# VH-VL binders against Sex-regulated protein janus-B (janB): the designs that were tried, part 7

Target 1, 140 residues: Sex-regulated protein janus-B (janB), of Drosophila pseudoobscura pseudoobscura (Fruit fly) (p54365)
Amino acid sequence: MKILNCFSLIGQCAKPILRTYTSPAADLLKLPRVDIKEGKLRYLLLSVYIHGETKHARTVVRGWNTDSHDDIYYKNVRAMEKLGLCTKCLGGGKMDNDESARKIKIHGSCKTFGAANHHKTKEILLSSSKYKNFNITVKK
Below, E stands for the ipSAE of ESMFold2; O stands for the ipSAE of OpenDDE; V2 stands for 0.75 times the mean of E and O plus 0.25 times the DockQ between their complexes.

## First folded at step 1 (VH-VL)

Design l11 (framework fv_lutikizumab)
Fold by ESMFold2-Fast, scan of step 1:
Structure l11 (fold): chain C 140 residues (1-140), chain A 122 residues (1-122), chain B 107 residues (1-107)
Amino acid sequence: as target 1 above (140 residues)
Amino acid sequence: EVQLVESGGGVVQPGRSLRLSCSASGFTFSDYYMSWVRQAPGKGLEWVAYISSSGSTIYYPDSVKGRFTISRDNSKNTLFLQMDSLRPEDTGVYFCARSEDWYGDSYGMDVWGQGTPVTVSS
Amino acid sequence: DIQMTQSPSSLSASVGDRVTITCRASQGIRNDLTWYQQTPGKAPKLLIYAASSLQSGVPSRFSGSGSGTDYTFTISSLQPEDIATYYCLQDYNYPLTFGQGTKLQIT
């Protein structure tokens, strides 16, 4: 298992990135802010940005029913690299997304990256068209 | 007074069906996840079903998948387990339990019913 | 599925003794582990959640520790009412899986 640390996170954005047929800036603007599954999830709060240009970073929420937060992080890194984008993790936690009840519960931490700012995660979820009317609870 | 009470257990022949119920009182049932856990005579605990607070998310172990169906009626504060194609190996005491995921950690199954016995024999 | 193995399967101890039970997961479960106490004929009772957090109303002589795949449950000074079977449960992934149990008796 790969152990992530500050050096590993910094080093990821030094990789040469193959470009798609669209520009990285256009791809960044088209990224969905929220991409989460239904059910009990591990989630990460991620900053996505153009290699060498952190000023235009976009904060996104990714949550999946996976074995580890590392899985979410590396799958996102690989997907973003194909678009000419870099990923920085802002922390994570756990999420229970009960879509039929329109209830989401958020808290906890990621062993590798620490706890995300869950209130920021809630703000992002509520800004999306799908989750704007959900009852979202953050617990400490 | 928070409590869960199971009913519907009994003695049944292999291949038949039983429907268990679990009545909740003293708390807001619709705010909690629910599970069924069973225990064969003289054996350990085995988790057999989970359902989310609304009923939208459901999980089973392979041992009962396709034969057991968990459901809930939040308007009646009742949890159900429909058990089809019963086998002698399904014999045991069946407990219902509630759980919640607050403060970032699963609090575990903090409230349990007393259990209802199910015997599958010829 | 994640397999949970407890050690020992049974033990005998005297009142006032320090009792330790271990639980080993077949893979890392990141502290998503609970401990339950069951007396014969009764429903299980939650003692510890998140590997080391004491459930409200549970005596402070009970504690949990560990990380990764190896977890420990301790009773610092055994009391007569502690005679029971103890179970660990991982709640990291579905299906949820219990250890086989540790039967504790007092001599």
Scores: ipSAE 0.000, ipTM 0.520, lowest interface PAE 15.9, mean pLDDT 83

Design o02 (framework fv_oberotatug)
Fold by ESMFold2-Fast, scan of step 1:
Structure o02 (fold): chain C 140 residues (1-140), chain A 123 residues (1-123), chain B 107 residues (1-107)
Amino acid sequence: as target 1 above (140 residues)
Amino acid sequence: EVQLVESGGGLVKPGGSLRLSCAASGFTFSDAWMSWVRQAPGKGLEWVGRIKSETDGGTTDYAAPVQGRFTISRDDSKNTLYLQMNSLKTEDTAVYYCTTEYYDSSGYDFDYWGQGTLVTVSS
Amino acid sequence: DVQMTQSPSSLSASVGDRVTITCRASQSISSYLSWYQQRPGKAPNLLIYAASSLQSGVPSRFSGSGSGTDFTLTISTLQPEDFATYYCQQSYDTPLTFGQGTKVEIK
């Protein structure tokens, strides 16, 4: 159902790009790799790219306090479309972001998109200035 | 404030070796992709190679003229980038700049340059 | 390798002039093109990235345009500090490659 919609979205991103005054490449370069809230989150691992050009696809982590992975996915699809960019979901899971203790726990899966590669998510978080010194654990 | 300071340049005979260093400060060095770019006297800019951050695999890429002779490495604990140059040729004579190619943490391309260090290869 | 060709190799101009420099890639590089300025005896500094995005701190008289294979750098009203050499550079593919440079000289 919704999984099918997600997996077919590459074709749906074939529209002409004419929505922003900056180039899609500039928008992609400025796109933050990590955008997550504090607390117990649902998260998605997403690939963002220019239609027809996957060489510079950017993998990003998005998570907030919601009980639906679909909310995260569709919000990002709409935001990316405004920038002339396409989104593909690579899966999701749950995250416990305890910023005061500098600990992040990553686990679980998404019923809509399946489980993300949590070790890839950990690498992306550790590459960010904000989370590079956090203790990040992945559960099977 | 971001600073990149190159050192180690000098006069070397053909076939000799030199090691250049680049001391970085003012940014999170361990997150940055680092490059070496050179410029022969009175000539244009030529990309030498790069090293990715450890979180992005720590891999290196080189331009064809230096492949097999030059090695790029980094020491994140010292915020220092290195260029080991072996089997030097007169064509390697240039000012060598260290640069940031890509700073992935904040989602945009950082482009900081050092002042350069001169390498002269002559008999 | 992606080859970058700049035109012209040099030009003479006066303060207040509009200056246009072009850069052509041997294959499509999307918008992965940067423009650099190098003043005599100095390290290069970034002016424009992603073909048309002005780097923070760079004067608004500089602008970039183009996509694919053909790109342009424009200086709308040349200032004394703009007499320099300008380079385009593609970051679409490795090895990263620069154009040969365009020297902007006093007329």
Scores: ipSAE 0.057, ipTM 0.692, lowest interface PAE 5.8, mean pLDDT 85

Design o04 (framework fv_oberotatug)
Fold by ESMFold2-Fast, scan of step 1:
Structure o04 (fold): chain C 140 residues (1-140), chain A 122 residues (1-122), chain B 107 residues (1-107)
Amino acid sequence: as target 1 above (140 residues)
Amino acid sequence: EVQLVESGGGLVKPGGSLRLSCAASGFTFSNAWMSWVRQAPGKGLEWVGRIKSETDGGTTDYAAPVQGRFTISRDDSKNTLYLQMNSLKTEDTAVYYCTTGDYEYGESFDYWGQGTLVTVSS
Amino acid sequence: DVQMTQSPSSLSASVGDRVTITCRASQGISNYLSWYQQRPGKAPNLLIYAASTLQSGVPSRFSGSGSGTDFTLTISTLQPEDFATYYCQQYNSYPYTFGQGTKVEIK
């Protein structure tokens, strides 16, 4: 049932009052690209965009110490919909974020969405001020 | 409505310099990858170079014929893209278009300006 | 560099015709290929990206297919506004490269 629910949420969008958005664009700019916890995490690579304006999509990384990738996806969808934004899942995996050692290991997959492009996830993490000097490895 | 407006084109002698500007409106400029594409009179399209959004690293890449001579920059506070052209050659004569790209859809150029003509001749 | 070659370089057609343009890459580019339309004196317009995905606002008579090295743009029923030059472009690797163009002219 969860599988069906997850698939039905792929590409979830808020229904626009107006066809053309200007205010959600400002919210996209303020959206942090990286929001991950410390420790052994499940993570998703997500595309966030304005309904009808796919040119302005942002790829974000979200990871928490949770039992289900679904939890990450649903929380993000609800948060984005409040901002008039759409969410598409690009896949997921697992992450070991050892901040004391400045090491991150990315691997695995998500049952519902499949494996993310882990090299893309690494690129996004390295672009952030907090993780730019971390040793980030991608595993099969 | 998305709009890109190029300016700064004109006639310049070989070895000269020009700076092109592209004023962007109607979209979130700071999230967009921006490119310059040129077209010599009566010829096809040629990619000049691109600049990524700051969130994607803000890096630039150039086609070999312009590498070391042209510089792409952006001012997100003014929604403006720039192309600084130095050591201009007659083969740089072209209409220069600014274009938008998108990381998620690659560098497919979704929006284009009207273009500005640069003529390099003695 | 990846070289993009279009065929034919030009063609003559009538309103209502089915038009097919091909594009060949000198090496594999997966599905990282776009098609553009340029009317005389105008800037190019994106028609198709990711080889087969129609851009928002583009009429359904336009379609794209292919992967790897061989790609096709089809216009199912040519309209008066479709007389233009069409370009393919790869965005799999730097530098991004365009085909030489295919001019669709009135017969």
Scores: ipSAE 0.000, ipTM 0.508, lowest interface PAE 15.0, mean pLDDT 83

Design o05 (framework fv_oberotatug; at its last look DockQ between E and O 0.04; V2 from the best seeds 0.00; counts 0 for: pae E 7.9 > 2, placed apart)
Fold by ESMFold2-Fast, scan of step 1:
Structure o05 (fold): chain C 140 residues (1-140), chain A 122 residues (1-122), chain B 107 residues (1-107)
Amino acid sequence: as target 1 above (140 residues)
Amino acid sequence: EVQLVESGGGLVKPGGSLRLSCAASGFTFSDAWMSWVRQAPGKGLEWVGRIKSKTDGGTTDYAAPVQGRFTISRDDSKNTLYLQMNSLKTEDTAVYYCTTDEWELPDAFDIWGQGTLVTVSS
Amino acid sequence: DVQMTQSPSSLSASVGDRVTITCRASQSISSYLSWYQQRPGKAPNLLIYAASSLQSGVPSRFSGSGSGTDFTLTISTLQPEDFATYYCQQSYSYPYTFGQGTKVEIK
């Protein structure tokens, strides 16, 4: 199962009809890279892009206390479609976000999308203002 | 119209210093992550290091052979990427390419300059 | 560091041939692999990303496959402009590493 190849069909969105009223490029730039909760989470690594335009893609991390990676994926797809954006899942895993200790542990996989590249997830977290000084570890 | 043009290469003695420039045009340079990749004569490609966009922290990462000797910087007002090379060794002799580091998608080195030759010899 | 090994290091072929080049990673890199073409005296050009996705503007005779540790680049019908050196590259983790290259020479 190849993450980027396998989910291209699922990640496709309808032709943007909000081009005149909404700028997908501006909305993409305003999109937070990181949106995660505290505690033990399921997370997904997602690529968000303008329909037909991968050069404006933005990779984001989404994680919350939920029983299903699918919940994270479909909620994101619906939110992005309202902005004229497409979502592709790059895989997922589990995250233990201990904000009081400034420690994040990333590991595992998800049943639907397979394992994300946890090193890429770490890179994104470290690129954010909130998590740049956290001790972030990737487990096999 | 999308272009990267390297300059500043030349002959330098071991222990010397040299600064390479890479002029970008035709895309929003300030949003791009940038890398330097080198190639010794007749040899393969070797990643040198990268610099993130300012929105992603503007931090740098280096390959072990150049760590502590080379510094990558950028001037977004001039759409220019720099590689400052100090304490040069003969094994640093190579063509140096600047390239866009499209770590999002396609997660690859997309746009490449033509390269500039750095020769380190006595 | 993740080590990338290509096979063969060189091959001889004729226009119209099917050419296959393999790339092996020292550890699993999922699908975080790209292929580049370098013609003599020129800068590298991106051909394939994410192991099997064709870069815009690249002819359909080029294709990539594989995941984990083993990857293949295929040129279905070799053209004169395809005599070049090909490199695989992993973007799974730092430092980014390339294979040693495979030179495709005229027979």
Scores: ipSAE 0.172, ipTM 0.755, lowest interface PAE 4.9, mean pLDDT 87
Fold by ESMFold2, look of step 2:
Structure o05 (fold): chain C 140 residues (1-140), chain A 122 residues (1-122), chain B 107 residues (1-107)
Amino acid sequence: as target 1 above (140 residues)
Amino acid sequence: EVQLVESGGGLVKPGGSLRLSCAASGFTFSDAWMSWVRQAPGKGLEWVGRIKSKTDGGTTDYAAPVQGRFTISRDDSKNTLYLQMNSLKTEDTAVYYCTTDEWELPDAFDIWGQGTLVTVSS
Amino acid sequence: DVQMTQSPSSLSASVGDRVTITCRASQSISSYLSWYQQRPGKAPNLLIYAASSLQSGVPSRFSGSGSGTDFTLTISTLQPEDFATYYCQQSYSYPYTFGQGTKVEIK
């Protein structure tokens, strides 16, 4: 057990100071399920929900060419807070996204949040219009 | 209250067809992924297949024994899930349950119908 | 496919006993494991999700543990209403698969 895993949920989710111009429910429904870059990237599997209403959470994939999973997490938490939404990280990993070959390899883990369920990530990718016909493999 | 109610079970001869319905209420059916699970008399549970929400692609996956014979579909305007069963075999005899496939949290089959019995015999 | 193997297939126990049911996955499934109870003639109902999280409305005598390949469902003090068959199920990867079931009989 890591002390960081015992963080208060209150301290990790706050309403944005700027009131959104649409309801949080509407913004949640319009949230892209997949936002990943091409190439070798780190990714997180994130649960996004209206504060206090986790039953209707949406699970999203966010991948970026960065040296740190924390960069991805911070960027997404900040963006979701502006929409009145809370974010919980379900783990992470790495992704080799070769769009020209229509192939994605998913593997690895995130030191802070552990390994995502890469099979869930694969299913989300295959549910998207852009990646539905890709050859997606999970390693390890 | 969230409910799932299966119907359409009955007696059918081998090689025949049958369509099961699952009426949903109390939740946003159009956002849900749905599964069928079956249980032969006196036996364990077996996953049959799943359909994704239309916004997630509406695609289906099936267990190997039913691939090519069974078709899952949905009518979001009627909050109804369907299982079309063709080329039925005696080994398809089972109680068929529909269930919510909550692949997000809690990440389980959390709501089940009462089941409908399909008997395949001559 | 991930195969789920439960042990034992059946057991008999007295009211008040501690009952332990195990479930083994053929590969690591992390904590993507659920437990279901099915009373005779009834539909299954969810007891435990994410290996150890208790579903709302489930009595605290039920608990789950494990990660990776080995999982355990424990009933700390068996009650007469716990006469049922119990199934584990993995939600790690498609296709979703169940254990064969464990029938718990009350003497």
Scores: ipSAE 0.042, ipTM 0.668, lowest interface PAE 7.9, mean pLDDT 86
Fold by OpenDDE, look of step 2:
Parts: C-alpha cells; structure tokens; sequence
Structure o05 (fold): chain C 140 residues (1-140), chain A 122 residues (1-122), chain B 107 residues (1-107)
C-alpha cells in the first residue's frame, strides 16, 4: 500500500509587504473576477484573501492557453503576493471558450488541485459583463 | 433514428465542379455543428471543414488543401448540409462523409453518414 | 498544424489478445483526442472521446488513456468484430487532424 502523500500545497501566505499606496482590501475589491482567454483552456478557481481575513475572500476564475494548471497557479500567486494577498486553489478543469459562438464548455479536473465546482465557475462567468449572455454548459 | 445520408457524388473532370448534399434526420439539425471528412481510396481520414449552427454565428472553417475552392453551407429548413466543390483536382478523389458532433461532446464526430464517392479523373 | 502519428501502422493479433495502439501529437493537445474504428467498407464509428471517455454503446473492452502528446487505445480482449482500422483525431485546434491509421489484422 503506497500511501500517496497528498502534499497539501499549503498556500504560501506571503507577509503583506506594506506597499504605501493601496490597501490590500482595496486591491482585493479591484481584482477582476474573470480573466479567461479564447480557445481551449486550462482553468483554475482561486480564492484570494487578505491574511487573517478569510471571511472577505474573493473567488476568481483564471483560464489560459497553457499546458499546465501549475503555471496558472504560480503566476496568480506571484501577482497576488505583490498586492499583499493570499491565494488558495479551489480546484480546476478545462474550459472551451468560443467567443464567436458565445459558448463556453466547462469540464474535467486538475491533476494537482482536483476538480473545481464547475457550477460555481459558471455563476462567476455569468456575473461578468463580458460573459453574461454566453451559453455556458457544465459537463460532469 | 439519427441518420445522415450523403448524395451528389460522381465522376468529374479536373477543374470541374460538384455539389454534395447531406440529408439529416432524427435530431435537431439547426442546432448541430456539421463537418465534412473525406477518405481517399485506401488512405486515412482527412477533415475538410466545419459549419457552426446559425445560432452560434454560422461561421465556417476549412482545411488548407480545400480553402478557397470548397464552400460549406446549410439549409436548416430542409435539414440539409452542402459541400460546393469548385476547381476540383485529382487529389480530391475520396469518399466524402457528412458528420456531426454534439455540443455535449469534446469536439468528437459521433454521427457519420455512409459517405458518397467523388472521383476526379481526366 | 498538429501532426498525429500512430504506432504501429499495422499489427496482426489473435482473438483474445490484448491490443495496444499509440498516438503521438506534434504538440500538446491536452485531452482533445478521439478514437475511431472503421470496419472495411463502412463509415468510422466513435469509440473514445476526451482521451478516455467511452462512447455510449461501445464495449468496455475498449479504453483510452493519455494526455498532452502521448495517447493509447487498448482493446483488453480482441473480438472477431474488432478486426478493423483505428484512427486517432485531435480537436484541440483547427485544422482538425487524424492519425494515419492502425490496421488490426487477424493473425
């Protein structure tokens, strides 16, 4: 019985570097909930929060043309750390975004982070001004 | 029963034109994305092109060998897909299959016709 | 364009054998790979979609695996009706492209 140690990737909470001009709270409120590209995407559902203030976490969708979900994760973690924000991955999957057809398919899972709640991803996409009129399907 | 039936295949000279038809039944044709796939005698499968549903913009994509010579169109009132083939070449000789992919599938061709033979010969 | 390379181009097997066919993409196609079976004088039939999802009505002896560039179709126990040509197809980007096929022949 090989115990696959699921290394819980403990979300690295970088200490807030007090950059002088914008509060981490103001930066968290300004964060785009949706940043997805057109085409065949890998996506992550991320929880972004201020260290110690998990009640005010913002759930965001990130969907990019990449061969690795880890690339999406680490790029977003580094971007959030610069803002004094913590990032937790809630899972991932695949997304087919056809902007010409105004159709999005959400399916699959992330090998590293598991499957996201694809229905929650759909809700976040439909809450955006860009994707509110898209036909979004979720596959099991 | 879900069915695709190709027609309009035949013998044509190089530089000639031919129009294929595909009659669809047993599903909502107007919502379907439709493709043509061809197979030269004793060869593999080659994707020819796709047309989206009208609700999805009705746009077309083509393989490079047929770009500018072939046109895919649809008449949803007749449940019919078309392939207009102009400036035909000997290398266009193939069985032409009409196909659909369900939106619920990750872009796989789930339904196929029996095909129609196009022979381009001098 | 994404090139699809199947291996082998042909194989001989007996009823009851385990058959394995590979497909390699020239670039990562994630899981946007389908497998088709074509019997002599027939249209292709979808077997596997999304690299590993079995199409409805396809026997459970068929399975697909892989992601990125390397994919495998497996027939666990070859049946008489499985003597056919098999094709992989990528749907990651246009143009869609097929492998050259693998002919499974009786030994």
Amino acid sequence: as target 1 above (140 residues)
Amino acid sequence: EVQLVESGGGLVKPGGSLRLSCAASGFTFSDAWMSWVRQAPGKGLEWVGRIKSKTDGGTTDYAAPVQGRFTISRDDSKNTLYLQMNSLKTEDTAVYYCTTDEWELPDAFDIWGQGTLVTVSS
Amino acid sequence: DVQMTQSPSSLSASVGDRVTITCRASQSISSYLSWYQQRPGKAPNLLIYAASSLQSGVPSRFSGSGSGTDFTLTISTLQPEDFATYYCQQSYSYPYTFGQGTKVEIK
Scores: ipSAE 0.120, ipTM 0.726, lowest interface PAE 3.6, mean pLDDT 90
ESMFold2 (binder alone), look of step 2: mean pLDDT 92; pTM 0.935

Design o07 (framework fv_oberotatug)
Fold by ESMFold2-Fast, scan of step 1:
Structure o07 (fold): chain C 140 residues (1-140), chain A 125 residues (1-125), chain B 107 residues (1-107)
Amino acid sequence: as target 1 above (140 residues)
Amino acid sequence: EVQLVESGGGLVKPGGSLRLSCAASGFTFSNAWMSWVRQAPGKGLEWVGRIKSETDGGTTDYAAPVQGRFTISRDDSKNTLYLQMNSLKTEDTAVYYCTTDSPYYEDSSGYMDVWGQGTLVTVSS
Amino acid sequence: DVQMTQSPSSLSASVGDRVTITCRASQGISSYLSWYQQRPGKAPNLLIYAASTLQSGVPSRFSGSGSGTDFTLTISTLQPEDFATYYCQQLNSYPLTFGQGTKVEIK
């Protein structure tokens, strides 16, 4: 099984030697839950966790203007591996982030990873300082 | 490879006791939440109970049919999960599976992504 | 407890068929629902979590949808290895509960 492998396709996570046990945990705690652009974008709901320490996970929202959900996933995988962290995709969809109107619309699915739990995505967005006062709708 | 291997199943009389073990390898067991799921012959899956990691309080939850009779415990030094079954009834006859409770959801909702092969418990007079 | 009811309890199908299985929760569970496949004599394996997310390594012919109380598992083109029993499970509240299962049998 490769379920604990942050490189699902190639085996094991590459990480710096002599890393302390607290440094990956500290990096995980510093990780922002929300990182999205303005406009019409694709998004993913991702779980980030410490390689070999599978219980400690953080659920994050990532979205930007792209035609491929895979671009979002692999960009996050590369960024996380530099910190000794692994990524698991929980699904995705589309998002319309109108920051001037303070409105976000979430809907749809991801061909590769399926639809995210959009209600969980909304909860995470509302927990952030920037988006806590936005009108966020999940389209059925 | 990530693996779970159950053992300890067998034939036991009603009112008897039996202890199942589940040996884990290929992952950091001490940080994983673990569950037991059973399946009576020819029937569906039934969740028995779960145990959280020690860092998350090591608490247990049980399904009503086994509450007060079954106890889930773990020994992180041995990477082993246990199910102590007391006051066994004929309706406890089932294949018992141990499963990982995935940590991938931050809110601890989890899902069961690794399963052992199961061990058969037969309660018969 | 949250009761999970699957429909149908069994169905007969041929290779190449589109198969749809429905799961209904007795109360709202958001998207905290997983689907499992169990082949005869084998342990269950995870197909879908969070209602619609395919587990790594699961063929794309499997898909899940739904939220709240009504959920669907679809197999777009049935293969010989798909003759199995399928279970839904809610993970929104304890005790965790499974549906009764749907057996997909050869016609």
Scores: ipSAE 0.014, ipTM 0.507, lowest interface PAE 7.6, mean pLDDT 82

Design o08 (framework fv_oberotatug)
Fold by ESMFold2-Fast, scan of step 1:
Structure o08 (fold): chain C 140 residues (1-140), chain A 124 residues (1-124), chain B 107 residues (1-107)
Amino acid sequence: as target 1 above (140 residues)
Amino acid sequence: EVQLVESGGGLVKPGGSLRLSCAASGFTFSDAWMSWVRQAPGKGLEWVGRIKSKTDGGTTDYAAPVQGRFTISRDDSKNTLYLQMNSLKTEDTAVYYCARDYSDYDEGYGMDVWGQGTLVTVSS
Amino acid sequence: DVQMTQSPSSLSASVGDRVTITCRASQSISSYLSWYQQRPGKAPNLLIYDASSLQSGVPSRFSGSGSGTDFTLTISTLQPEDFATYYCQQSYSTPYTFGQGTKVEIK
């Protein structure tokens, strides 16, 4: 029994906290672009933005060792709401992050959100200090 | 170094019981799904069953020949996987391997780390 | 259950040969197929996962292809350490099933 369907998960933004000590703009600029674990992961490509202000959205990559893309999505939504931020999922996939070999393979899709633009995910990973020298491959 | 080491194999009579252990080192065992795979002498590989990480529900699945007789469990505090084998039959005679198993991940990443195996002989 | 059938069951080859092994599933398994190598007296070693993805540390002479029901493992230039038994395995549905194995032996 699933309460939320595909349409409910794409483009939704939960009601922001009415008051916060940190400005949403400062929190958005402070967000790490990449937050992934080592190993065989599910990942999501997410757009994070200030409620009602999409022009300055940031695209971030999140991946963990989990059996559900939905788990990644909802954990991110809850974390972003605490900062006065909204999340839109741009799709997902799978990732094999072999940090010892400095190799990352990106492929696949997400049942709920569809496949992310894996080439965009690769660009974001390569822009990070940790992964900039990794051999990153995108597969169908 | 990533390693799996099986122990507990030996000779047992039909109808007997035996418990195998698999000691893991060099990786975060608590995050890993683990499988048991067996191989009868001179025969091919046969999947016995697997256990998911506790984070992913800690559930178990078994092949039909062992369902109801074998139980897979894990102790994450000891980095150890177990296979409890009850009501053993001569057909259960095999080398038993433990493996780190990402085969059930959506794209089928396979079993990438294996132990050396432990021999179980079920004979009168 | 998904049945996996390998062909041939055995083959004889010489160092330097190109070797191909096929694996057929009784129903479509998409790309949920792995290939393993087992040297005599040793545990299996993962070569290929997701039908065509080379496992880290595995020599580039190994490659996999196929999807659906028909899959192939290729060794482009056989080396002495490649004389072993090779297994395909489906992970599309439980119970996971292996092919019967293909023994690659010296000619």
Scores: ipSAE 0.000, ipTM 0.519, lowest interface PAE 15.1, mean pLDDT 84

Design o09 (framework fv_oberotatug)
Fold by ESMFold2-Fast, scan of step 1:
Structure o09 (fold): chain C 140 residues (1-140), chain A 122 residues (1-122), chain B 107 residues (1-107)
Amino acid sequence: as target 1 above (140 residues)
Amino acid sequence: EVQLVESGGGLVKPGGSLRLSCAASGFTFSNAWMSWVRQAPGKGLEWVGRIKSKTDGGTTDYAAPVQGRFTISRDDSKNTLYLQMNSLKTEDTAVYYCTTAEYSSDWYFDLWGQGTLVTVSS
Amino acid sequence: DVQMTQSPSSLSASVGDRVTITCRASQDISNYLSWYQQRPGKAPNLLIYAASSLQSGVPSRFSGSGSGTDFTLTISTLQPEDFATYYCQQYDSYPYTFGQGTKVEIK
C-alpha cells in the first residue's frame, strides 16, 4: 500500500509555540499513553516528541467515534502544541472497544496514514491499568 | 549532548563470560527501550535483543543465536544498560552497539553508541 | 524469521550519479522498513523509517519507496560523503532482521 508523505511531516514540525508554564519534558512524561472512547472507533498510533529530541518520543494510542482519521491527528497536534510538543503519525486503523465485555478488536487501515502495527497497539493497551485484563484481538 | 557510550569489550576465550555496559546521557533513559546490535568484522548488522522501559513492563527479547546465553538488564538509577554474555563462542566475535528506538515503539534505531569490540578466540 | 535480501551486494559509482538499492522481504512487512548508512569505522546512521519517511537531518537526496515485500532506497545525486555501506531492516516482527548490506564504492 502506498503510504502518504505524512510520515515525513516530522521534519516540518517548527519550534512549538509554548502556551503553558509546564516544561515540554514534564508534559511528555505526564501524557497518557491511551485515550480511547467506547464503541466502534477509528484510531491512530502517534509519536509525540520534543522538537529536535526524538529520544524523548512517546508512542500513544488515540481513538474516537469519528468519520476521519485526520480529525484525530489534527486534534492531537493542537493539544500537543499547547504543551510544546510535536506529533508524528505512525499509522492507524479501526477498533471495536466493548468495555462492558472487556473485549477490544483491532483491525483495518487508515486511508491517509496507512495501517498501524496493530500488535504494537495491543501491547500499549495491555500496558495500561484500565485495559490490562481485556481480551484484545488483532485481525489481519 | 545526547549520547550512548559502550564499554567492557575485550579478548575472551571460548566458553568464557564478559559483561558490556552502555552509559546513556542527554535523554530520559528510564523511558527508553534499549537494544543491542552486533556486527562481526567485515559483516552485516545483527539484532541481539532488547529491553523495554519498566513502565512498559521491563521485559526482554532475544535473537535465537544468543537465547539462553545472553542477558540484558538495566539500572535506571545509573542510566546504564548491560549485556551479560555467557558461554561465548567464536561466532560471537563482533562490535557490539547499544541503540535506542523511539520511546515505547522499538521500531527503528535512531541513536547508536560508538561500539565496543568483543573478540572470542583461543 | 523474516528474511531480508538486499541487492546489489556492491556497486561502483561516481559523484553526481543516481544510485538505487533494493531490498526484498520474504513475507509482507507492510511499510515497517528502515534504511541505515554506515561509513567505515563508524556506527550506523538512520536515513529512512516507515519505508519512505526521511529522518530529521538527513539530506533530501535520499528517498525511500515500496511496501509489502519490495523496497527501494534512492540517492538522487551521489556526494563524496555517500560512499558507505547501506542496510535495510524490517521491524514488523521479532526478531528484527537486516539485509546483508550494499557497499557503494568509488568508481
Scores: ipSAE 0.000, ipTM 0.517, lowest interface PAE 14.8, mean pLDDT 83

